VH-VL binders against o27280. Designs and how they scored, part 134

Target 1, 266 residues: o27280
Amino acid sequence: MDSMNVPEVLEIKRIVEESESVKTFIFSWDFRREVRPGQFVMVWDFRDEKPMSVSLIDPVRSEIGISIRRVGEFTDRVHGLSEGDLLGIRGPYGRGFELMGRDILLVGGGIGMAPLAALADEATARGMRVDALVAARTADELLFLDRLEAAGVNISTCTDDGSCGFKGFAHERLLTLEENHDMAAVCGPEPMMFQVMRILDERDVPAQLSLERYMKCAVGICGQCCLDDTGFRVCAEGPVFWSQELSRVREFGRYRRDPAGRRVPW

## First folded at step 6 (VH-VL)

Design A66 (framework fv_libevitug)
Fold by ESMFold2-Fast, scan of step 6:
Structure A66 (fold): chain C 266 residues (1-266), chain A 123 residues (1-123), chain B 110 residues (1-110)
Amino acid sequence: as target 1 above (266 residues)
Amino acid sequence: QVQLQQSGPGLVKPSQTLSLTCAISGDSVSSDSAAWNWIRQSPSRGLEWLGRTYYTSKWYNDYAVSVKSRITINPDTSKNQFSLQLNSVTPEDTAVYYCAREYPSDYYGMDVWGQGTLVTVSS
Amino acid sequence: QSVLTQPPSASGTPGQRVTISCSGSSSNIGDYYVYWYQQLPGTAPKLLIYGNNQRPSGVPDRFSGSKSGTSASLAITGLQAEDEADYYCQSYDSSLSGYVFGGGTKLTVL
């Protein structure tokens, strides 16, 4: 039996309030075990287990962070916890981001900035130039701006309502940016990621995109985790995919699946 | 500059206890995030990690399965050192023994090593 | 026996690129960071690479590490005579609950 399949019970060391709806839960971590930006863990509250992306990787302090948005019963219970309380953590799982070249563009929407914040830390530590486009509905929902600024990241913002930075969507803002990058990483709502991917493909910028909605497949239902056109097993090959891989997936950015497996438009 | 200085006998008889000490200068044995390791090297087994000691809120030890029943690694905060005791030695325990620091522990590897002590187990 | 497998020897000429492999399994390299150490004759091992691909201060940039799946590699570019040494990989093994080393590679500069 693989020991990574058993949850380790960890104490919540620190909680950072990122916004009214997002908190980062920080745990001591055994950094003999590799953890990479773009990977996720299963978080267990002793009732239910949900996949969450790793948002902080700090080997100097021996800490990982997991950022959680309050969107349902499980996340509401976890948000009610305090420093000193216990959670089960299992993992990490999945394929993380790869870093290549000298320059990287990060494009994040909402909670999708969480895995990209961890990636920004790694990229800056490697001496890369990092540009981040941070998108949200309103200024209050922009995440990790202080962390990105502290890391030396060049930040552009956009909000749907124009309350901070460019007024509009991430892909509309990206069209006004003329910088060349060796690669990009994208995480956020799937329709946003689809539009951003199309622009990056036209500019011949290789991009990696994180498909968080399929992360449950990594924990024991391999073979049921296939994307429809390519036969990709999300549990084996995701959640991070190169844009060349995703360009052949018919449902990406166009459809989701309901509990019965039927295609439903976004 | 952190330095590790080893001391102990170079010859031990079979069935006796091997005892080595690693004195630390430039750092504290109870330093946050440090771990203090013993490794040995022999022609037959190459490099072999034996165990480590480290302080968080209390002292912890990790030991290699192959020696776990015979090994003790103890810190001494008053002398700023840590020791290795290996019981019931056999000729197979003949090796060069090294102490080494991880700092910060777990991720950064063994960044400072002692000079090594050749220990021969022979009657 | 070593848990991680390295070739027993490698060789190159000055200025060439040499790579040294380290092969493991899912219980070690597959899930855990890889480290590389250089050992010159008569000396203790010296940390050369940590965290798969990071260099400590003072290690020349001609040394680099990489990891893919259950295998890792150390690359030395612009090979120099002083690089003649033994090289060891290291990781953690969950089935053994401890650190494990490769068997070592003797690098000869021709």
Scores: ipSAE 0.521, ipTM 0.783, lowest interface PAE 2.6, mean pLDDT 87

Design A67 (framework fv_libevitug)
Fold by ESMFold2-Fast, scan of step 6:
Structure A67 (fold): chain C 266 residues (1-266), chain A 123 residues (1-123), chain B 110 residues (1-110)
Amino acid sequence: as target 1 above (266 residues)
Amino acid sequence: QVQLQQSGPGLVKPSQTLSLTCAISGDSVSSDSAAWNWIRQSPSRGLEWLGRTYYTSKWYNDYAVSVKSRITINPDTSKNQFSLQLNSVTPEDTAVYYCAREVPGDYYGMDVWGQGTLVTVSS
Amino acid sequence: QSVLTQPPSASGTPGQRVTISCSGSSSNIGDYYVYWYQQLPGTAPKLLIYGNNQRPSGVPDRFSGSKSGTSASLAITGLQAEDEADYYCQSYDSSLSGYVFGGGTKLTVL
């Protein structure tokens, strides 16, 4: 990753409304610099800069897409923008997903489907068989179903409230799926990812998991790099990690950090 | 069907200017979906990218650091061609020179190449 | 001096799998797409792989590309006598602000 990289001011080419709370912002990208599924960019609205996962990589149209959920002041401001408005984009940064084998499983929760949608596009273009488990609290929060279907992905859904598909959590639905996969990619809330990882590990399926809070470590901002509460400090390049790396991180799925850097339970 | 046809002298004396032309058929030199490159190949240095020219709203040039002070790559829209000029040549500039197209400019690589021109720099 | 490092030679027999490596750094392969070219004696290089792992029309499916970290590889399965050629990798380098090629690998089919 290039620490001397500077933001480019790019025009919003197109906006796709994915749901009431999620929009995808599309930009022209000249592809001198590679963008891989699982990587992120820093989005700058000329006031604040936040990391956002890349959700669309389209070299044929020379476009990238960034999907943003409305959760606070920064994202509220960005959601108020229109086609033709400008944003600063720096990157891409971080470790992307690595594709392996012929049959892959994607497990996404909420906005975590965004980087997995980009991965699904690449995997299907390579001729891989892709099964996706798409999870959300309610049917209205399931994302990218039409895009995944158009790509030829085999889709299973689950919602916490039972409003669409299986009633329950992603890991509960995964237990009812009988297929073997060569690898899995997982992105969503950490408690969900922890439970899914345990099942995949028991089934001897290598998994890659994307953790939003480790995006800062990938760009050299180390406020979130303390990974082990046994007194051993580890700095790791994220946001994508293999499951064997995360099985040794006591905070994964159990604790988060407040603004002061203190551990708090999920 | 896009084709690139090279022309220019095969012998250049030290200190003179090396000049080559690449004629394009099946595409436009001002196409905003293409970039036009010069590459050379010698036994001692292998393949070396020299530079490129391309059009979006205006013309742009990128040149390799090793030749930047001596090189000019110019498009000619009326003849649908682009040229290479390399000043103050030395025997180390002896190489086979190729022109090549990129589409749309980077992702697809150099998909069409000229036949190559052997340029010998000697007295 | 090549910025991208390839083995100078590789060999195999018909039907075998051969891989050719291309090693770079974070300023090139780590951040940028990799391309592969095949060059038969007396001819211009021919694009074999673009975008790390894509094949142009007319390139046999025996050829495939991959990239991991700062390294890339070209794999040739079911090796044939006609595959005997020089192979070059290419990427962009941000520190040089330009394209860079590997030193080339001469593949001999025994």
Scores: ipSAE 0.006, ipTM 0.510, lowest interface PAE 9.7, mean pLDDT 85

Design A68 (framework fv_libevitug)
Fold by ESMFold2-Fast, scan of step 6:
Structure A68 (fold): chain C 266 residues (1-266), chain A 123 residues (1-123), chain B 110 residues (1-110)
Amino acid sequence: as target 1 above (266 residues)
Amino acid sequence: QVQLQQSGPGLVKPSQTLSLTCAISGDSVSSDSAAWNWIRQSPSRGLEWLGRTYYTSKWYNDYAVSVKSRITINPDTSKNQFSLQLNSVTPEDTAVYYCAREVPYDYYGMDVWGQGTLVTVSS
Amino acid sequence: QSVLTQPPSASGTPGQRVTISCSGSSSNIGSYYVYWYQQLPGTAPKLLIYGNNQRPSGVPDRFSGSKSGTSASLAITGLQAEDEADYYCQSYDSSLSGYVFGGGTKLTVL
């Protein structure tokens, strides 16, 4: 199967409402084709194509899931679909997370918990101890808590407004945790990931970070894939990067790109 | 708990049809997510996957391109077994033939194997 | 002709680490999961590794799998005399629309 090159038209088998603004769309998948946590697919609604991280990998049921937050015209259209409707899917693309050691820390912000939920499933299946720090603005925006609990994950929460768990930001909660881990995986808003990375670097914990904005670069459709560090090519290696790869990148955590590729402050 | 028992002739003449059966105990041939495979092994060709049968809402078959024109794999739900028929055999079809379960198919690999049947194609 | 390439033989002494390689292409190992099987003389193959690096229940943790690009490896640590066997890798090949096996590696425990 050459679905890496062309979209396959797949039927939406099931839809799970994760929150008011997030749905997981579940499709049958041919697991002869490798899919790993941290990879993404291009979702095509027959008008526009957008990259979406794989949030569920279930070989027992032969299913993958793609979690989508309602943020604009494309995602509004997709959220209007029902079970039995069709979407084009191509992929998977990008470098997935690598697992090593006996214990892992997951740090997720908002929809960034989606690829980390898939990673939690793989890590627990391997017998790793999994600790997850789940962060959001409010309690209603915390995602996948029931799924993580069912997988045996040790969960800590924080919300900006204090409506659930620790009151504050992910990096502030992390500073109160003194546990050492063999590795970490981080996904969420770039300023949050930057601050978390700094703490993990100080603790000598190797971390992998998923940079959603560079998913299009991994499939070769973005012309502005270079970070502002000299000689570094993001589009060939993303969206998942080790923290040492990002430590000298001046753009990371400071600037984002607009649709024209121009540098804009966070 | 699951066992696969193979039966069929050990000697087949060139140009005839090779027929083998794999009887399943401890599982159902129509079990969800299970696929039922035939693999052969010879000194000259090594391990060679021949094909499989599996049930979702209906029965499906996948066959290796090298044998697709000559092979049929059929499930029998009433006897809880599946069979291999390979037409127009030549001496190159001489091999030990195995049946094997794959569950969940497309991911887990072949976790339970039959005992193997040596089939010699000779005049 | 095997689609996946393995060394025909490997050897080690008890207690040592042995690694067996399996090389393919983008149409197989580069895109699809890798499996490993152990075959003792006169027996059917036994599943040892699936999903590149996962162990079925009952397989000792001294067996591990890994995959990088178009190549895969099986590692055996703490080698024991009973590990003397033939080892086969397997993947799916999109050009052939079917499962493919390596040529096998005979592991001798010295």
Scores: ipSAE 0.016, ipTM 0.559, lowest interface PAE 7.0, mean pLDDT 85

Design A69 (framework fv_libevitug)
Fold by ESMFold2-Fast, scan of step 6:
Structure A69 (fold): chain C 266 residues (1-266), chain A 124 residues (1-124), chain B 110 residues (1-110)
Amino acid sequence: as target 1 above (266 residues)
Amino acid sequence: QVQLQQSGPGLVKPSQTLSLTCAISGDSVSSDSAAWNWIRQSPSRGLEWLGRTYYTSKWYNDYAVSVKSRITINPDTSKNQFSLQLNSVTPEDTAVYYCAREYPYGDYYGMDVWGQGTLVTVSS
Amino acid sequence: QSVLTQPPSASGTPGQRVTISCSGSSSNIGSYYVYWYQQLPGTAPKLLIYGNDQRPSGVPDRFSGSKSGTSASLAITGLQAEDEADYYCQSYDSSLSGYVFGGGTKLTVL
């Protein structure tokens, strides 16, 4: 509705295959429109519009990247596109990550590693020490390991099936890692984020968590973006929240809602 | 194979420091695959994890909250061993003390090798 | 004080199936892997099961582990006299920030 929210039609400059199910789409970007790690854009394929986190912010090449996992009709169509094809991009939207202190822990699960990869780039550019715990179901689903290594990030991995690194979940691996960080940033499935948040709270490490699963609606008025109890709208007040904010949301990490609006355990 | 050999006094007076050593053969105390644990066992409290030390890029220690204020676990790379020091002991600290290696057993960190155990009696 | 609960005793005759339970909460078994240890009289504990249901090399396949929700179970099929021992479950507890053990189960082979 506002002219500031009109999609800009951009050409796909490059596509990077991150895994069998994940691609990063790279666009030229005018950095007079500021983009911060943790923010998202609305991607329009001229039929549907969906929110996607920014995974690459490169002012040197004047590029942004958007990493998209194939999970349904919209993402299947976008994955079928080629370099030179067009997409509509609106944004950026949302509250990005806030960096503080001298060292940061990143904990990413699956596609949740996408916004954390952009954050890792900014944190290392600021001279921070970055430790990343990268978690996935299998080794083939671990994302951005080469990019993180090239950036000088200290990487730990875990997979549910044990095919790479620690066998187990992110929170189990986190228990074996150094406790001393000035802050943490977490993005992934809500059950993972809830367990990680509990450990970080015990260690007195302030954490920011990104709620990507709720970013499937337009900015503003959408029931999918509303958190139970507090009435937070992820697209308006998130997607990034401090752990203290999420600890007061009864829905976080405990249950979700089915299509009928009923509470369903994770 | 890998063996852990414990040594230290079997009797400690209340308020003093309990000191035990675990000597490692067949592995290195600075192996980045392993963590080195102290666990005790008493009839009243059963098995209790006390803490661990391990090396990655530097040495780290984790301690159980119940003993954190009075426990120190130290590696000694020159002697390939690690020690337990527990300050201000009370009769409640009477237990059999075990050292144990925490190691990826397959793909998990399990306590795969244990020392023989040392009975420590805190008596006045 | 232990947040993991095991029955203090269990018994069976040779050839039977025996099951030992380990009950916890969302802060331990509900969130973390379960391990099982066998302690023969006068010896140190020995790792019997890791990662809920995996066996170390050398552990017979008649020992198996399982986990459901906030509880875990050790099953011994084809019970033998040599299985008479104490059995302990172990997990991690986020509220205690450390490893926790069950109270132990004394298995008697009749």
Scores: ipSAE 0.000, ipTM 0.390, lowest interface PAE 19.6, mean pLDDT 82

Design A7 (framework fv_libevitug)
Fold by ESMFold2-Fast, scan of step 6:
Structure A7 (fold): chain C 266 residues (1-266), chain A 123 residues (1-123), chain B 110 residues (1-110)
Amino acid sequence: as target 1 above (266 residues)
Amino acid sequence: QVQLQQSGPGLVKPSQTLSLTCAISGDSVSSDSAAWNWIRQSPSRGLEWLGRTYYTSKWYNDYAVSVKSRITINPDTSKNQFSLQLNSVTPEDTAVYYCAREYPGDYYGMDVWGQGTLVTVSS
Amino acid sequence: QSVLTQPPSASGTPGQRVTISCSGSSSNIGSYYVYWYQQLPGTAPKLLIYGNDQRPSGVPDRFSGSKSGTSASLAITGLQAEDEADYYCQSYDDSLSGYVFGGGTKLTVL
């Protein structure tokens, strides 16, 4: 009955509106079951099932949270739900982040800040110094700033349009930040992650990056989850990869594949 | 500070009922987020979890499959304690019995333990 | 046999690093958190590690936990004479619907 391969129907305990397009759905969770930052769950609305990263892990309150951006029919339906409504949840799945050293840099873009917010909580609970670079196109798309501040995280922001913090892209802001992190974790649009990874490699900072490439099958049997040179399945071997693993993937940061398997630029 | 105080050493005859009590100080047996466990330890079986009781909106019990048919764990809110009752004991039930708290919640493990009670099942 | 497998003994000298393994399966360590307990002679077990790798307040930082797949490890760095004790791992098992313990490892400081 505790199988992680069968959806458990859970009541939405609380909904937090993070922005006009992002909500966090909070559920009671049995913390005998392991859940780690960087893992994802399959969210089932009784019609369709989609993978969503875990964005809150709170064993004191016995809660997990799942942050969802409104981008299509499924997410629009889920955004229409209220506290007390039911969703199916199965998992968690995937390889989560590993923490090492005393100092960590988090680099998040848009909704990619969601799994990094859970990681920030874990890193601060371990007594690590946490620096976060939070990037978005506009100020209204910066996520989790209040939560990160409450956790004691040192926050830098950048927006493409300059509406908050540094005007420019995450990698441009990163070049102005002090070196000296024992590790980094990165999640966001793949072109952003590629540029950030390049800088961290030059600084000899080991980095973990979270990919969310066309995940349609939680058990890793779909071709759209595969990376081109290694055959890695994002939902089985990922979604978290070390930068050394991703440096061997020719398509990373340069192009993606559409549903027909054709290469298209980002 | 939280302390758990158990019954002293005991001798129980085969086929009888083993009864132990764990008295709680510094916390409430009905405290939210706490669960109250019984564990035993013997040379032949090592550490063995027997079960737990806890309160959220009502009382719940979880029992190990190996003892489920013979075991009852009951809270007593008026005395701030919880008990273990194990029916139809055999020499295999000879062990040191511990009570222990999980707090806050299942994630954090068994943070406070009683001193242990040696129970010998022999005629 | 214990559901979780530990070596029955381990040893080291003061200042060394020792590691104690705990092996399970997908029904326990593969899906559920791991805990470690220290038991000094004549005393009750004491929680050393919870949530795979977290230390309770008051536990020295020379104790650390880790988990990979269906196995977990307890590491003790800078081994001290006072660390001589029995060490037990614990997890939950969904096929048994209950907590399970390792058989224990007797650590001797030489």
Scores: ipSAE 0.425, ipTM 0.744, lowest interface PAE 3.1, mean pLDDT 87

Design A70 (framework fv_libevitug)
Fold by ESMFold2-Fast, scan of step 6:
Structure A70 (fold): chain C 266 residues (1-266), chain A 124 residues (1-124), chain B 110 residues (1-110)
Amino acid sequence: as target 1 above (266 residues)
Amino acid sequence: QVQLQQSGPGLVKPSQTLSLTCAISGDSVSSDSAAWNWIRQSPSRGLEWLGRTYYTSKWYNDYAVSVKSRITINPDTSKNQFSLQLNSVTPEDTAVYYCAREYPGSDYYGMDVWGQGTLVTVSS
Amino acid sequence: QSVLTQPPSASGTPGQRVTISCSGSSSNIGSYYVYWYQQLPGTAPKLLIYGNDQRPSGVPDRFSGSKSGTSASLAITGLQAEDEADYYCQSYDSSLSGYVFGGGTKLTVL
């Protein structure tokens, strides 16, 4: 019964370089352990452990993929690994996305496209129409465009600097796009997600949002996964939340918490 | 090795201000991973958290609602210490007062280093 | 009355197993980590368990913590005379915006 909570040492089967700062690590996976888009795993390099969203779910090839952005010592070490090297993996953990309706919108910022890429694969396999708004600071930070195109996704891009697609933020681009979707899934920086959520709420589009940055509590490292007024924990009740749940959280999109649990402005 | 050393008067008259200090060695009061707490213990109320001070980009304070109107917790970076001031004391404030570190200051780790405690008696 | 409820006393003999409970609500234990502190006579409390079930360096493995719903438990196996102490649980409470402690349990080793 502890198989999900015991780290398995897995061989890196393939590495896909998504950008200068992002790589997807692909492993053979035993699909007797169900994994759904929006869930995460704990990645262990035999020194430190960090939560990473599952970005590829391929039961035909018996593979999962985990996309990792280079942001510090742990991720720098992992990025230095090669095919054939070993990593510890445990999970999956967390609540995944729920698909409903026929037409869905995905809104991803930066590495937030990782769990949404897995969702896009499942939605298109179910015959759904998928529109994706892919946002980043610059063109070089837009992720998964080739993979989304191959899956038949209708792609819109925006960059803060205008180097690809619409010049501006995701929510500004969203205001210029079709209003009619049965649901949306959103993942990226919290200020972006907050603005996107407000627009979708005004359009009566139910939205699911993924709070990746709070997943440290999955290993019992910190209390950051607690959200203000609700008191619920991201790792236990998330990382995916409906917009109705997040609209009650005063902290969402306005403040973050440091390892001490203190509020720090964005 | 982090150590907390408390000092301050053990006797305070009703209506006066209770003042204690906690000197820190082996860590910095402005460490961005630490929070610095005051807790008291009495037979009638048990352990009672009073508040904390901590630094990120600026100083913050959190205070228990029961003492919020009377309490101030202040860091002193030059002396590497933090203080407790509790105004308008009554005999009900008689307790052993402890300072404690929370590190890293998340809900996960708890209060890992405590001062020796100071018995404060509030009487005429 | 304390926000977190502990039995006021517990007892055992050397070698036995003792369990101390801590009961709260959704605003504290149900949503936040639980800590346990041991207080030997005449000393400050000492952190015994953090993060519901984690032991600081130097705490024997015969001490363990657990949490289920709105309740937590401290278990002591192989009870020893030096375990005679007061034990306190702690959590954060969102409705009070602060830390809360249990009333404490006096453990007597016969």
Scores: ipSAE 0.000, ipTM 0.397, lowest interface PAE 17.7, mean pLDDT 82

Design A71 (framework fv_libevitug)
Fold by ESMFold2-Fast, scan of step 6:
Structure A71 (fold): chain C 266 residues (1-266), chain A 123 residues (1-123), chain B 110 residues (1-110)
Amino acid sequence: as target 1 above (266 residues)
Amino acid sequence: QVQLQQSGPGLVKPSQTLSLTCAISGDSVSSDSAAWNWIRQSPSRGLEWLGRTYYTSKWYNDYAVSVKSRITINPDTSKNQFSLQLNSVTPEDTAVYYCAREYSGDYYGMDVWGQGTLVTVSS
Amino acid sequence: QSVLTQPPSASGTPGQRVTISCSGSSSNIGSYYVYWYQQLPGTAPKLLIYGNDQRPSGVPDRFSGSKSGTSASLAITGLQAEDEADYYCQSYDSSLSGYVFGGGTKLTVL
């Protein structure tokens, strides 16, 4: 277990600029530590450590990718790095997505498409039919469209401002799409996920949702990532939960917690 | 369709350098969904992976420990091919040599192979 | 010598089920995906199974793979004369930092 909890210092092998605010950092990975879509790693810049979902899994090249949106001091510093620079990586941690059936729906908002892009690769490799609803505020914030298209995914887009695809929110677009899926996977802002979950529940589509909350550590012993009513710890028992599990958590989609652990409205 | 065409001498004297080339059609040697492998096969050792080359922002090589001190795998983007050089050969290097594409897209694995080249190391 | 252990031979009659084992350790099969290849006489190997249990397009559903712990198996149901070939397992080995193959199994259809 010690080697899983000790950061490995890895060289940034390649950087892909996904948008103005998002980059994917690619590292060599020892697949003795099998990593699955929906899991996360802790990224350490030798000053601060933050959890990041795995967005690319390439067992052929023995590589993983981590997509990072620029939102604060840590991510600003990481975005300033170049190929050949070093980062500490430890993990993987958490539950990954489960695939079932033949037809799957992916619903991603903004950076939430990152773990879903990795899932899409696995689902298509299994011969599943994959439909993806990719949502963002504007067209230039839609992520991974070329990668999803290359994988053979059927793509629908949705932007708040109408600059690409349907004008409106993900749940509004979902209401206009076909209802014939064996399962769904959802990742994005919590209010979006809540609305999408309710629609999928009405359609009797089992859904898995990836829930990212503020975390103190990745080993699952701290209470910072604990969910309200159930005692679930995102880093130990998540970040992926079935919709039936989340429907019993009263704070999901209604309240969040700040870095100090205080409950605040969305 | 992706095809791999091998070329190189079938006879090499002990202590010389074995040199083979694999020409690629239907894909690019710098494709970010492929790695390019050399594998050999002999009755005594079966299938033996020798190494691979692949492109991300720069070229990378991985080599099997058993040949690492003697082997070089080089891509050539202008000719869309990659080569194998194995130095200081001995009769134990006698084998059928294959090049192979290792694919990573909607599936993965060594999905396209060259036809193989029998290389005999003999005086 | 081969890092992954396969029986050197296997046999069956048409219509039977045949299984071919591949045994390794925690540094290879226990931690990494297993692949299977079929090699007909005089030809290059052909990918049969990837990702422990997945089939590429064009491979008959009579072929299936499985993995448990440090061992993997290839199963062939409804054995046919055309299945007579050499079969190889492959994994990655972290101690060797490279791909490793089994010694191969010659399957004879009686």
Scores: ipSAE 0.012, ipTM 0.553, lowest interface PAE 8.4, mean pLDDT 84

